VH-VL binders against Small ribosomal subunit protein mS42. Designs and how they scored, part 26

Target 1, 220 residues: Small ribosomal subunit protein mS42, of Schizosaccharomyces pombe (o74379)
Amino acid sequence: MSFQQRFARALDVGYKNFLSKDAVRNIFAYDNHLRGLVQKECKIHQTPYRVPSDLMVQSASDPARANLFNYSSQLVNHDFFFSGLISPERPSADADLGAINLKPGIDASFGSFGELKSQMVDVGNSVFGDGWLWLVYSPEKSLFSLLCTYNASNAFLWGTGFPKFRTNAIVPLLCVNLWQYAYLDDYGLNGKKMYITKWWDMINWTVVNNRFQATRIESL
Key: E = the ipSAE of ESMFold2; O = the ipSAE of OpenDDE; V2 = 0.75 times the mean of E and O plus 0.25 times the DockQ between their complexes.

## First folded at step 12 (VH-VL; framework fv_lacutamab)

Design v2 (from m3 with heavy chain S103G; at its last look DockQ between E and O 0.77; V2 from the best seeds 0.00; counts 0 for: pae E 6.9 > 2)
Fold by OpenDDE, look of step 12:
Structure v2 (fold): chain C 220 residues (1-220), chain A 120 residues (1-120), chain B 107 residues (1-107)
Amino acid sequence: as target 1 above (220 residues)
Amino acid sequence: QIQLVQSGSELKKPGASVKVSCKASGYTFTSYYMNWVRQAPGQGLEWIGWINTNTGNPTYAEDFKGRFVFSLDTSVSTAYLQISSLKAEDTAVYFCARDYRYGYGAFDIWGQGTTVTVSS
Amino acid sequence: DIQMTQSPSFLSASVGDRVTITCRASQSISSYLAWYQQKPGQPPKLLIYAASSLQSGVPDRFSGSGSGTDYTLTISSLQAEDVAVYYCQQSYRTPYTFGGGTKVEIK
């Protein structure tokens, strides 16, 4: 199922045991709003409209284009988040097949999938304010790790490093949205932990594995 | 139909070896970890370990390291458990079980079990 | 190792009764818990995975709940065919461990 198909279907039925259709509509309404804001910023800066990923990269180093960066980055994050989910109806177990290829690395890095879940739930729940929690892979270290970004920042630019920071190249594999609008409707103010817990069951490990394998091929 | 079919009952003397087979059908054998579980007569379930059916890398519980060996023949979608230097306490039903669902380690498909009896 | 304490060891109830089995882990297992049903001469059958997810084909009278260290299997209306031994199993970390089992009988 394509992202667009998931998008359309999610609006109709929501994600079973995770997000209601109303919550999904709210998130995608915000996404559409962000797209409009990106277009406005492009006009302000006399920049041709491009895909959010390109605009994000182009504006990342320019403080004067901070709004363009934030809006485009958040769109990238939204896409990455939802594309990593199983279908809204959860029709098959095929999405689980990727887990076997990730298991050795996950075990080496975290001890087990259970431990990884526990850490993601705890770390995510401990984050104060808006942001994103990422599972990332380091080709150099051959290890997985967790990364937390705040607001609209993401792991993609983190991997490329900034002149002021000594960072190793990392590849994002999955993320969870920690913005309040993502979970408030269905889970409430104190429901963040449950939200992340339910999110875990919606992960498409085939997609995660494909992202992981792509990184390994590039490193060869 | 998805199923695991194990080899027949074994009667062995102490010190002997036994090799139990588990043949998979109806699914992609190399896409799921295979677990081994034993059950002594009238007792509960005990996890022995698992094997990565893609790489062949085994993991054993501490109590089973040494005498218990997992192996594969992927050409026939079969997993094997070999027990060497058999002891009376090894008398049990041995199950193979497929690992399933989001890495949760739940076993959704089981073999019918293989009874291994160790007696003088 | 994570120890799983299952209770009760034995349970006798009437058809139609609500039955509850509990499982306590020696540490938090983050819902990495499965429930199995085993009848004599048969392998275990998966009922619940991830603490509360019902396995396909299992009657909806079976349900699982819990978090952290404490988990529960519930049969809302016990049926004659539900006579069996039930096991919990944690898969939070290796080695995987099982509860001691609960034998369920009909009065």
Scores: ipSAE 0.374, ipTM 0.788, lowest interface PAE 1.9, mean pLDDT 91
Fold by ESMFold2, look of step 12:
Structure v2 (fold): chain C 220 residues (1-220), chain A 120 residues (1-120), chain B 107 residues (1-107)
Amino acid sequence: as target 1 above (220 residues)
Amino acid sequence: QIQLVQSGSELKKPGASVKVSCKASGYTFTSYYMNWVRQAPGQGLEWIGWINTNTGNPTYAEDFKGRFVFSLDTSVSTAYLQISSLKAEDTAVYFCARDYRYGYGAFDIWGQGTTVTVSS
Amino acid sequence: DIQMTQSPSFLSASVGDRVTITCRASQSISSYLAWYQQKPGQPPKLLIYAASSLQSGVPDRFSGSGSGTDYTLTISSLQAEDVAVYYCQQSYRTPYTFGGGTKVEIK
């Protein structure tokens, strides 16, 4: 099912108490524009069209294809962001059912869900410029942490918003879009804190838990 | 309907033990933390702690570590509070309460309460 | 530990009055606050979660507000059936803690 089809209800009615239908439509219009730019870049670089995640990986280390990376990475980030929200078609209470498994790890890493919320709101509101804020998990450290990435950068390829002495494998679980186009329409220039606060109530913790559980399955 | 049904009231002597049960029905028991809350006669509410009903791992408030032990029997959707070496100050109503919204920590369903009276 | 200071401890009001109960946390709790009503001889009943969200089945005359350290429960038009003790509770950090309670009576 296409990206637009997967979110057809959100395009029709928006996300109650979070994003109006007009804001959603504007974000998706930009997403469509980026898809056109990806097609153009693929032609320029004689790169066979593939899904955005493959194009992102292929172009990540190639300075000549920086535009292809930026456009494809932003498409991947959009999908991850919207896929992590409570759908207009689903009850909010069902979204909270994933939290039971996450709570021990969240408590160990941040103290509580409340403290995680406070940190995401404070860090997100303090980010200078456009970018993304991520909840990530390190299997090596068995800890959750926050990661900020700038512009179209992402956590899937070890985004460096919070640099570490050495790069470790990390797994993104959740993100919030901090680009102005995500919040300006509904929240205004000074409404970033409120946008992040309302986003918190829209997190589909079942999706987050499913992403987390996928990181813990050992290969046979 | 969703409900928590607790065992009946207990009259105990100092030094005895008591085990309060809390049986859940109408929902998936292992999907929600179970909390225990105490209310001494004429007093306010005190959080004793919780137990992760999926893993059996308990957490206790500092004042209740030691003599208070949480346990589960998930096959019958039941949580237990055991209090050993009872003291007169343990006289209270003991509630179990479901933590429905883990992210919010609000208790949406409460048991009817079990009165434990400790007297000589 | 987070101390919850609730005031007043007692209030008496007439049917139809607007009443407010306040709760102050010893540190910011980021709206991780619940309000409960406890009628005589009954367990507590959840009224408000997340500081301002009305629990299903609770009358619209109850509302919650506040942020940071200061929170308020409002009953827009007190009814005879609202005679109870009201408690706030923070869930920002363990141990969960309750306010001291507010006993509400009809004059």
Scores: ipSAE 0.082, ipTM 0.677, lowest interface PAE 6.9, mean pLDDT 87
ESMFold2 (binder alone), look of step 12: mean pLDDT 94; pTM 0.961

Design v3 (from m3 with heavy chain S31I; at its last look DockQ between E and O 0.03; V2 from the best seeds 0.00; counts 0 for: pae E 16.9 > 2, placed apart)
Fold by ESMFold2, look of step 12:
Structure v3 (fold): chain C 220 residues (1-220), chain A 120 residues (1-120), chain B 107 residues (1-107)
Amino acid sequence: as target 1 above (220 residues)
Amino acid sequence: QIQLVQSGSELKKPGASVKVSCKASGYTFTIYYMNWVRQAPGQGLEWIGWINTNTGNPTYAEDFKGRFVFSLDTSVSTAYLQISSLKAEDTAVYFCARDYRYSYGAFDIWGQGTTVTVSS
Amino acid sequence: DIQMTQSPSFLSASVGDRVTITCRASQSISSYLAWYQQKPGQPPKLLIYAASSLQSGVPDRFSGSGSGTDYTLTISSLQAEDVAVYYCQQSYRTPYTFGGGTKVEIK
């Protein structure tokens, strides 16, 4: 279904202890604006309209279509971010069950989930400017790590070559939106640390583990 | 506290083999990559490769594939570099170096180095 | 493979001088760049990681900057104990590669 249909409950009630319904509505209004910009760019460049992930890939290496990349990449990032949150409709303890499978790798990479939290909060709060903070997996190193991307850039096309995620370089598993529009309404410009801290409690680790397991199957 | 202690210097003839040890202490051995770097006399640094201490999977720079073999003994937190069919050009100081936890391949802890001399 | 070109190969400066060393990658390395100091008979010592992050215990007269292909190590006020060879290293892609080194001496 549509992006707004998939998150209709969040539009109605927000994310308890994280984002108010007004903040969610503002983010989704921006998402809708970006979708309009994508359609406009497709018309300008005579590019057949496709889903944002396809448009992102098609425009990634074309400087003439940089706007199309930026808009479509941000839409992909929004979907990845919200799809990784505990749903307002199902705020269950089952969201933590995926952490059981992730624990050996997280412990090996960061020492503990507590250390991962500390590093994501510290690194995310230290990022100056707009962008995204990612948890990624490196098949080559067999380790998880953190990655920052700036503006609308993303971890899906990190490095060289298309399609990037089929070169087994790094694979994104989780992200947090560090653009000020994500936290301004509820936390203010000085509340970025609290925003990231509250976001941590909303992570659906079962979604993260499903993304990780799909990566392991493809890597095998 | 955190340290890498390497085995002592070696004098070898061409065609022999050598095995350098690198014992880690003060940290959890299996959650950091172990790198090997060499430095020929009066020359710069050359990355040989790494071993994933969690999986045991090595990666070698192309020029070092074949004669250079990494291994581990995780029960004693030790990494090994074995060089077979030694050549005079293998004369160098060999370092082990830990991949820094959050720096994506910067080496924050180095062993003291092991001098391998290959001469007739 | 990514080639790292370091300049100058040698420099001589007075105590208190500002010293800059540059490192150029043959392709963008996205700030996956480290700087090391090596004194005679010693292993390299990490100074800077991620292009600009100062390693714990390193004096704050050392700083790193740059992006893309061009990176700089700066010593704001050279001290006698800074006599060493300095190396840059990329960690963007295997094989990891080092610059050729810059030997820093006191006049």
Scores: ipSAE 0.000, ipTM 0.426, lowest interface PAE 16.9, mean pLDDT 85
Fold by OpenDDE, look of step 12:
Structure v3 (fold): chain C 220 residues (1-220), chain A 120 residues (1-120), chain B 107 residues (1-107)
Amino acid sequence: as target 1 above (220 residues)
Amino acid sequence: QIQLVQSGSELKKPGASVKVSCKASGYTFTIYYMNWVRQAPGQGLEWIGWINTNTGNPTYAEDFKGRFVFSLDTSVSTAYLQISSLKAEDTAVYFCARDYRYSYGAFDIWGQGTTVTVSS
Amino acid sequence: DIQMTQSPSFLSASVGDRVTITCRASQSISSYLAWYQQKPGQPPKLLIYAASSLQSGVPDRFSGSGSGTDYTLTISSLQAEDVAVYYCQQSYRTPYTFGGGTKVEIK
């Protein structure tokens, strides 16, 4: 099933045991709104409209284009988040846990997939304010780690560093949306922990593994 | 011209069935949800449900589950509402209204309405 | 279900008057609110969407405001052609629900 098909299906049925169709619709409506805002910012800055990922990269180092960056970055984050989910009709991704190619690295980095889950739930729940929680891979270290970004910031640009702030290259593998609009409809103000817990069961570890493998191939 | 054209008035007896059509023209049929709303005589608006015109998947309000069935014929850009086991309380004007699935859920285009009268 | 309480049910005003209609939701609907105008024998017409966005082709004397649970439709200068019943509608969560309507007449 293509992403677009999943998208359409999610609007009909939601993500079973994770997000209602109403919640999904609201999120997608917001996404569409962001797209409009990106177009507006492009006009303001006389920048040709491009795919959000390109606009994000182009605006990342320009304080004058902060809005363009934030809107485009958030769109990228949304796409990355949803594309990493299993089919809306699938109740759980438990069968995908322990992806063979991920297991050695996950075990080395976190001890187990269970420990990874526990940490992501705890760290995500402890984040104050809007943001994203990422699982990232460091090719240099051959280790997995968690990264938290705030607001519309993302792990993609983090790996490339900034002129005054250089970090080791990292590769994003998955993320969870920690913005309140992502979980408020179904889980309420005090439901973030449960939201992240349910999200875990929706992770498509095949997609995560493919992202991981792609990075390794490029490094070889 | 963007419009929704509905079928004509219906007079039915209790227990009968009715099928109302809503034909869309002037726009891409499959990128908008089709909503159904009814209005009893002298009363307000009541949302029945919607159908995803792309997937064909319907969603009904709880009060309308069972006797109300949405369907599509995408080849002619038409949505249908079928009501079975009609009751007197089903007497109303029934509207179809489009909603872009990525919008805030406002209905920007409406059919002219179909009057369904149920009387013995 | 989200209940929409609309007030007043009836409003009579003079041409040129400022008219205000209120809609209150039983819970926050995060600006997922639309306003419709319905004249006798006609379907509803969309006036405002997303609480404050004016629909294309609608006169700018119509405006919407509000957030959370409380929303307002304003007609800055009531015209004779504005005689109708007005409805609010929430689309935050299914089932979608409408207000009870406000009948607006000219004195």
Scores: ipSAE 0.012, ipTM 0.562, lowest interface PAE 8.3, mean pLDDT 89
ESMFold2 (binder alone), look of step 12: mean pLDDT 94; pTM 0.956

Design v4 (from m3 with heavy chain Y100F; at its last look DockQ between E and O 0.87; V2 from the best seeds 0.80)
Fold by OpenDDE, look of step 13:
Structure v4 (fold): chain C 220 residues (1-220), chain A 120 residues (1-120), chain B 107 residues (1-107)
Amino acid sequence: as target 1 above (220 residues)
Amino acid sequence: QIQLVQSGSELKKPGASVKVSCKASGYTFTSYYMNWVRQAPGQGLEWIGWINTNTGNPTYAEDFKGRFVFSLDTSVSTAYLQISSLKAEDTAVYFCARDFRYSYGAFDIWGQGTTVTVSS
Amino acid sequence: DIQMTQSPSFLSASVGDRVTITCRASQSISSYLAWYQQKPGQPPKLLIYAASSLQSGVPDRFSGSGSGTDYTLTISSLQAEDVAVYYCQQSYRTPYTFGGGTKVEIK
């Protein structure tokens, strides 16, 4: 299912026990707004409109195109975030099966999934301002770690690399949106911790595992 | 049907060894960690450890390191628990249990249990 | 190791009564808690996972709640078939540990 299809479905039903349909609607509205802004920036800079990931990479090193980068990067982050979630209507518990390949590394890096959850909740809750919290993998070190990015920046361009360029210093596996608009509707100003807690239950570990395995194959 | 079927009851002398089997059916054996839990007569549940059914890597609770050994035969979807140098205190019902959700570590499928009695 | 303190050890109630069992962890376990029902001669049966998620096939009279260190299993209306020993189990960190159990009987 594509990101847009997920959003479409989520608009009708929301994410049970995580985001209401109204919250999803607001996020979707913001996403559409960002797309409009990307189009505007493309016109300003006489750049053909492309997928956000390409525009993000193209504008990343150009201070004059900072707005284009921010808007496109935020769209990429949105897509990555929601793509890592189970379906708005979870068909089965099979979404957790992918975790079997992650467990050894998670246990080695964090001690357990429980400890990973605790750390992500605590770190995410401690972040002041807007940003994203990532679980990333380092193929070179064979370790999992947490990374926090601020505003619209992301883990894809962290260091030197984007997946398209096979710069695998770190590989993003999942992320949680820490922008206020992401949780304010359902959880309020003081509900960030609960928001992240509920997000944890919505993670599609099969998707996470696929991302993990793809990196490992490329590194071999 | 998804089920775990364990081997029959065992009566052993102190110092002997026992090997309990746990055969899985109805699901992909190598997609779930297998846990082992014991229960002494009239007592509560005690976690022994788990084995990664994909890699075969075992993890033991500290109290069970040494004499307790997990193994697999993936060709027949079977997990094994071997206990060496049996002691009277090893008398218990031993359960294999599938780890339902890796993210939370609950056991949704259990074997029927294997009674191991150690007596002189 | 994380110690799980379960209370009460024994509970006797009438059919239709609301029953509550509590489990306290020696440290926060971030909802990594399961509840099991064990009847005589049978293996434990999973009732609740992730502190509050009802296992498929389990009657909705069973519910779990709690966070941090304190968790509760509730039977909204006790039935005759609910006579059993109940255990909590933390899976936050290895070694996994169980509560001491609660024996539930009907008056």
Scores: ipSAE 0.832, ipTM 0.921, lowest interface PAE 0.6, mean pLDDT 93
Fold by ESMFold2, look of step 12:
Structure v4 (fold): chain C 220 residues (1-220), chain A 120 residues (1-120), chain B 107 residues (1-107)
Amino acid sequence: as target 1 above (220 residues)
Amino acid sequence: QIQLVQSGSELKKPGASVKVSCKASGYTFTSYYMNWVRQAPGQGLEWIGWINTNTGNPTYAEDFKGRFVFSLDTSVSTAYLQISSLKAEDTAVYFCARDFRYSYGAFDIWGQGTTVTVSS
Amino acid sequence: DIQMTQSPSFLSASVGDRVTITCRASQSISSYLAWYQQKPGQPPKLLIYAASSLQSGVPDRFSGSGSGTDYTLTISSLQAEDVAVYYCQQSYRTPYTFGGGTKVEIK
């Protein structure tokens, strides 16, 4: 089903104590705009239209199609971010049950979930410019860590693809959108710290755990 | 229907051992860490540690390492606290408690408590 | 270890009064705080988790607030059944620690 259909309830009522329905609608309006830009880029480059993740991979190593990469990468990031959130009504107990499998690794990597929260808030609030903050897992090291990425249009992301260009050295499991359009409406320019703090309560740890378990199965 | 039922009160002499049981019912035992907390007479609450009910891996507060041993029997959904070389200061009510909120840590279900009295 | 300082140790109030209990952590605990009610001869009962989230089945007169190091439990309208000792507990890092307790009595 379409991205908007999958999040129809969030578009209707927002995320209580996190994002108003108007903020959610503005993010999704931007997402729709990017989808239009992807279609234009496909026409310009005579690239058959595909789902955003395929277009991201196909354009990642082609400087002439940098716009197609940037637009499709942002669409993939939006999907990952919203898919990692608990439904718009306050979370059921099931959302936290996924955390039990993550707890030994989180404790080993950060000390505790509380210390992970503190680090995500501090690191995310310290990011200069627009970008994304990620919780990632290294199968090789059996450790979690934090990763920050900036605007996909800069040269540092030129060779980076979302699923197929990620090395097996790190795998993203969770992200928070640090672009100003995500938090400015509800939190203001000085409210990024509070936005990340409120986002923490919206994490669907069952989704994070499913992403973690799927990565471990693929490595076998 | 969710409950933790602990074994009965114990009267012991210094130097003896005691094993407190905590039987869970009404939920999936291996999906939630089990915590142990004690309360000395007229005093507050003191966290002893937890056990990962899925792996059996325990963690103890520093003051309780050594003489305090957690164990499990997952076939009967039961956690155990064994205290060896009992001292008078071990006199307390011992509670088991389920941690239902790993992202924040909170104990939503408690056993009724087991009073351990150590006197000469 | 994170020390939890709870105040007051004792309070006495009338039915219908607003009651406030405070808990201070020796370092920031990022809302990793729970509140428990304990009646004589009973185990503790969870009231509030994550500093401000009301546990299911707990009356709406209970609320939690605070951030960083300073946290508050509020009973908006004290009832006779609220006579108990109240404890805060941090879960920011091990060892988990509790406040010293606040005994609430009816005048």
Scores: ipSAE 0.765, ipTM 0.902, lowest interface PAE 1.2, mean pLDDT 89
ESMFold2 (binder alone), look of step 12: mean pLDDT 94; pTM 0.955
OpenDDE, look of step 12: ipSAE 0.747; ipTM 0.890
ESMFold2, look of step 13: ipSAE 0.664; ipTM 0.866
ESMFold2 (binder alone), look of step 13: mean pLDDT 94; pTM 0.960
ESMFold2, look of step 15: ipSAE 0.743; ipTM 0.895
ESMFold2 (binder alone), look of step 15: mean pLDDT 94; pTM 0.961
OpenDDE, look of step 15: ipSAE 0.812; ipTM 0.910

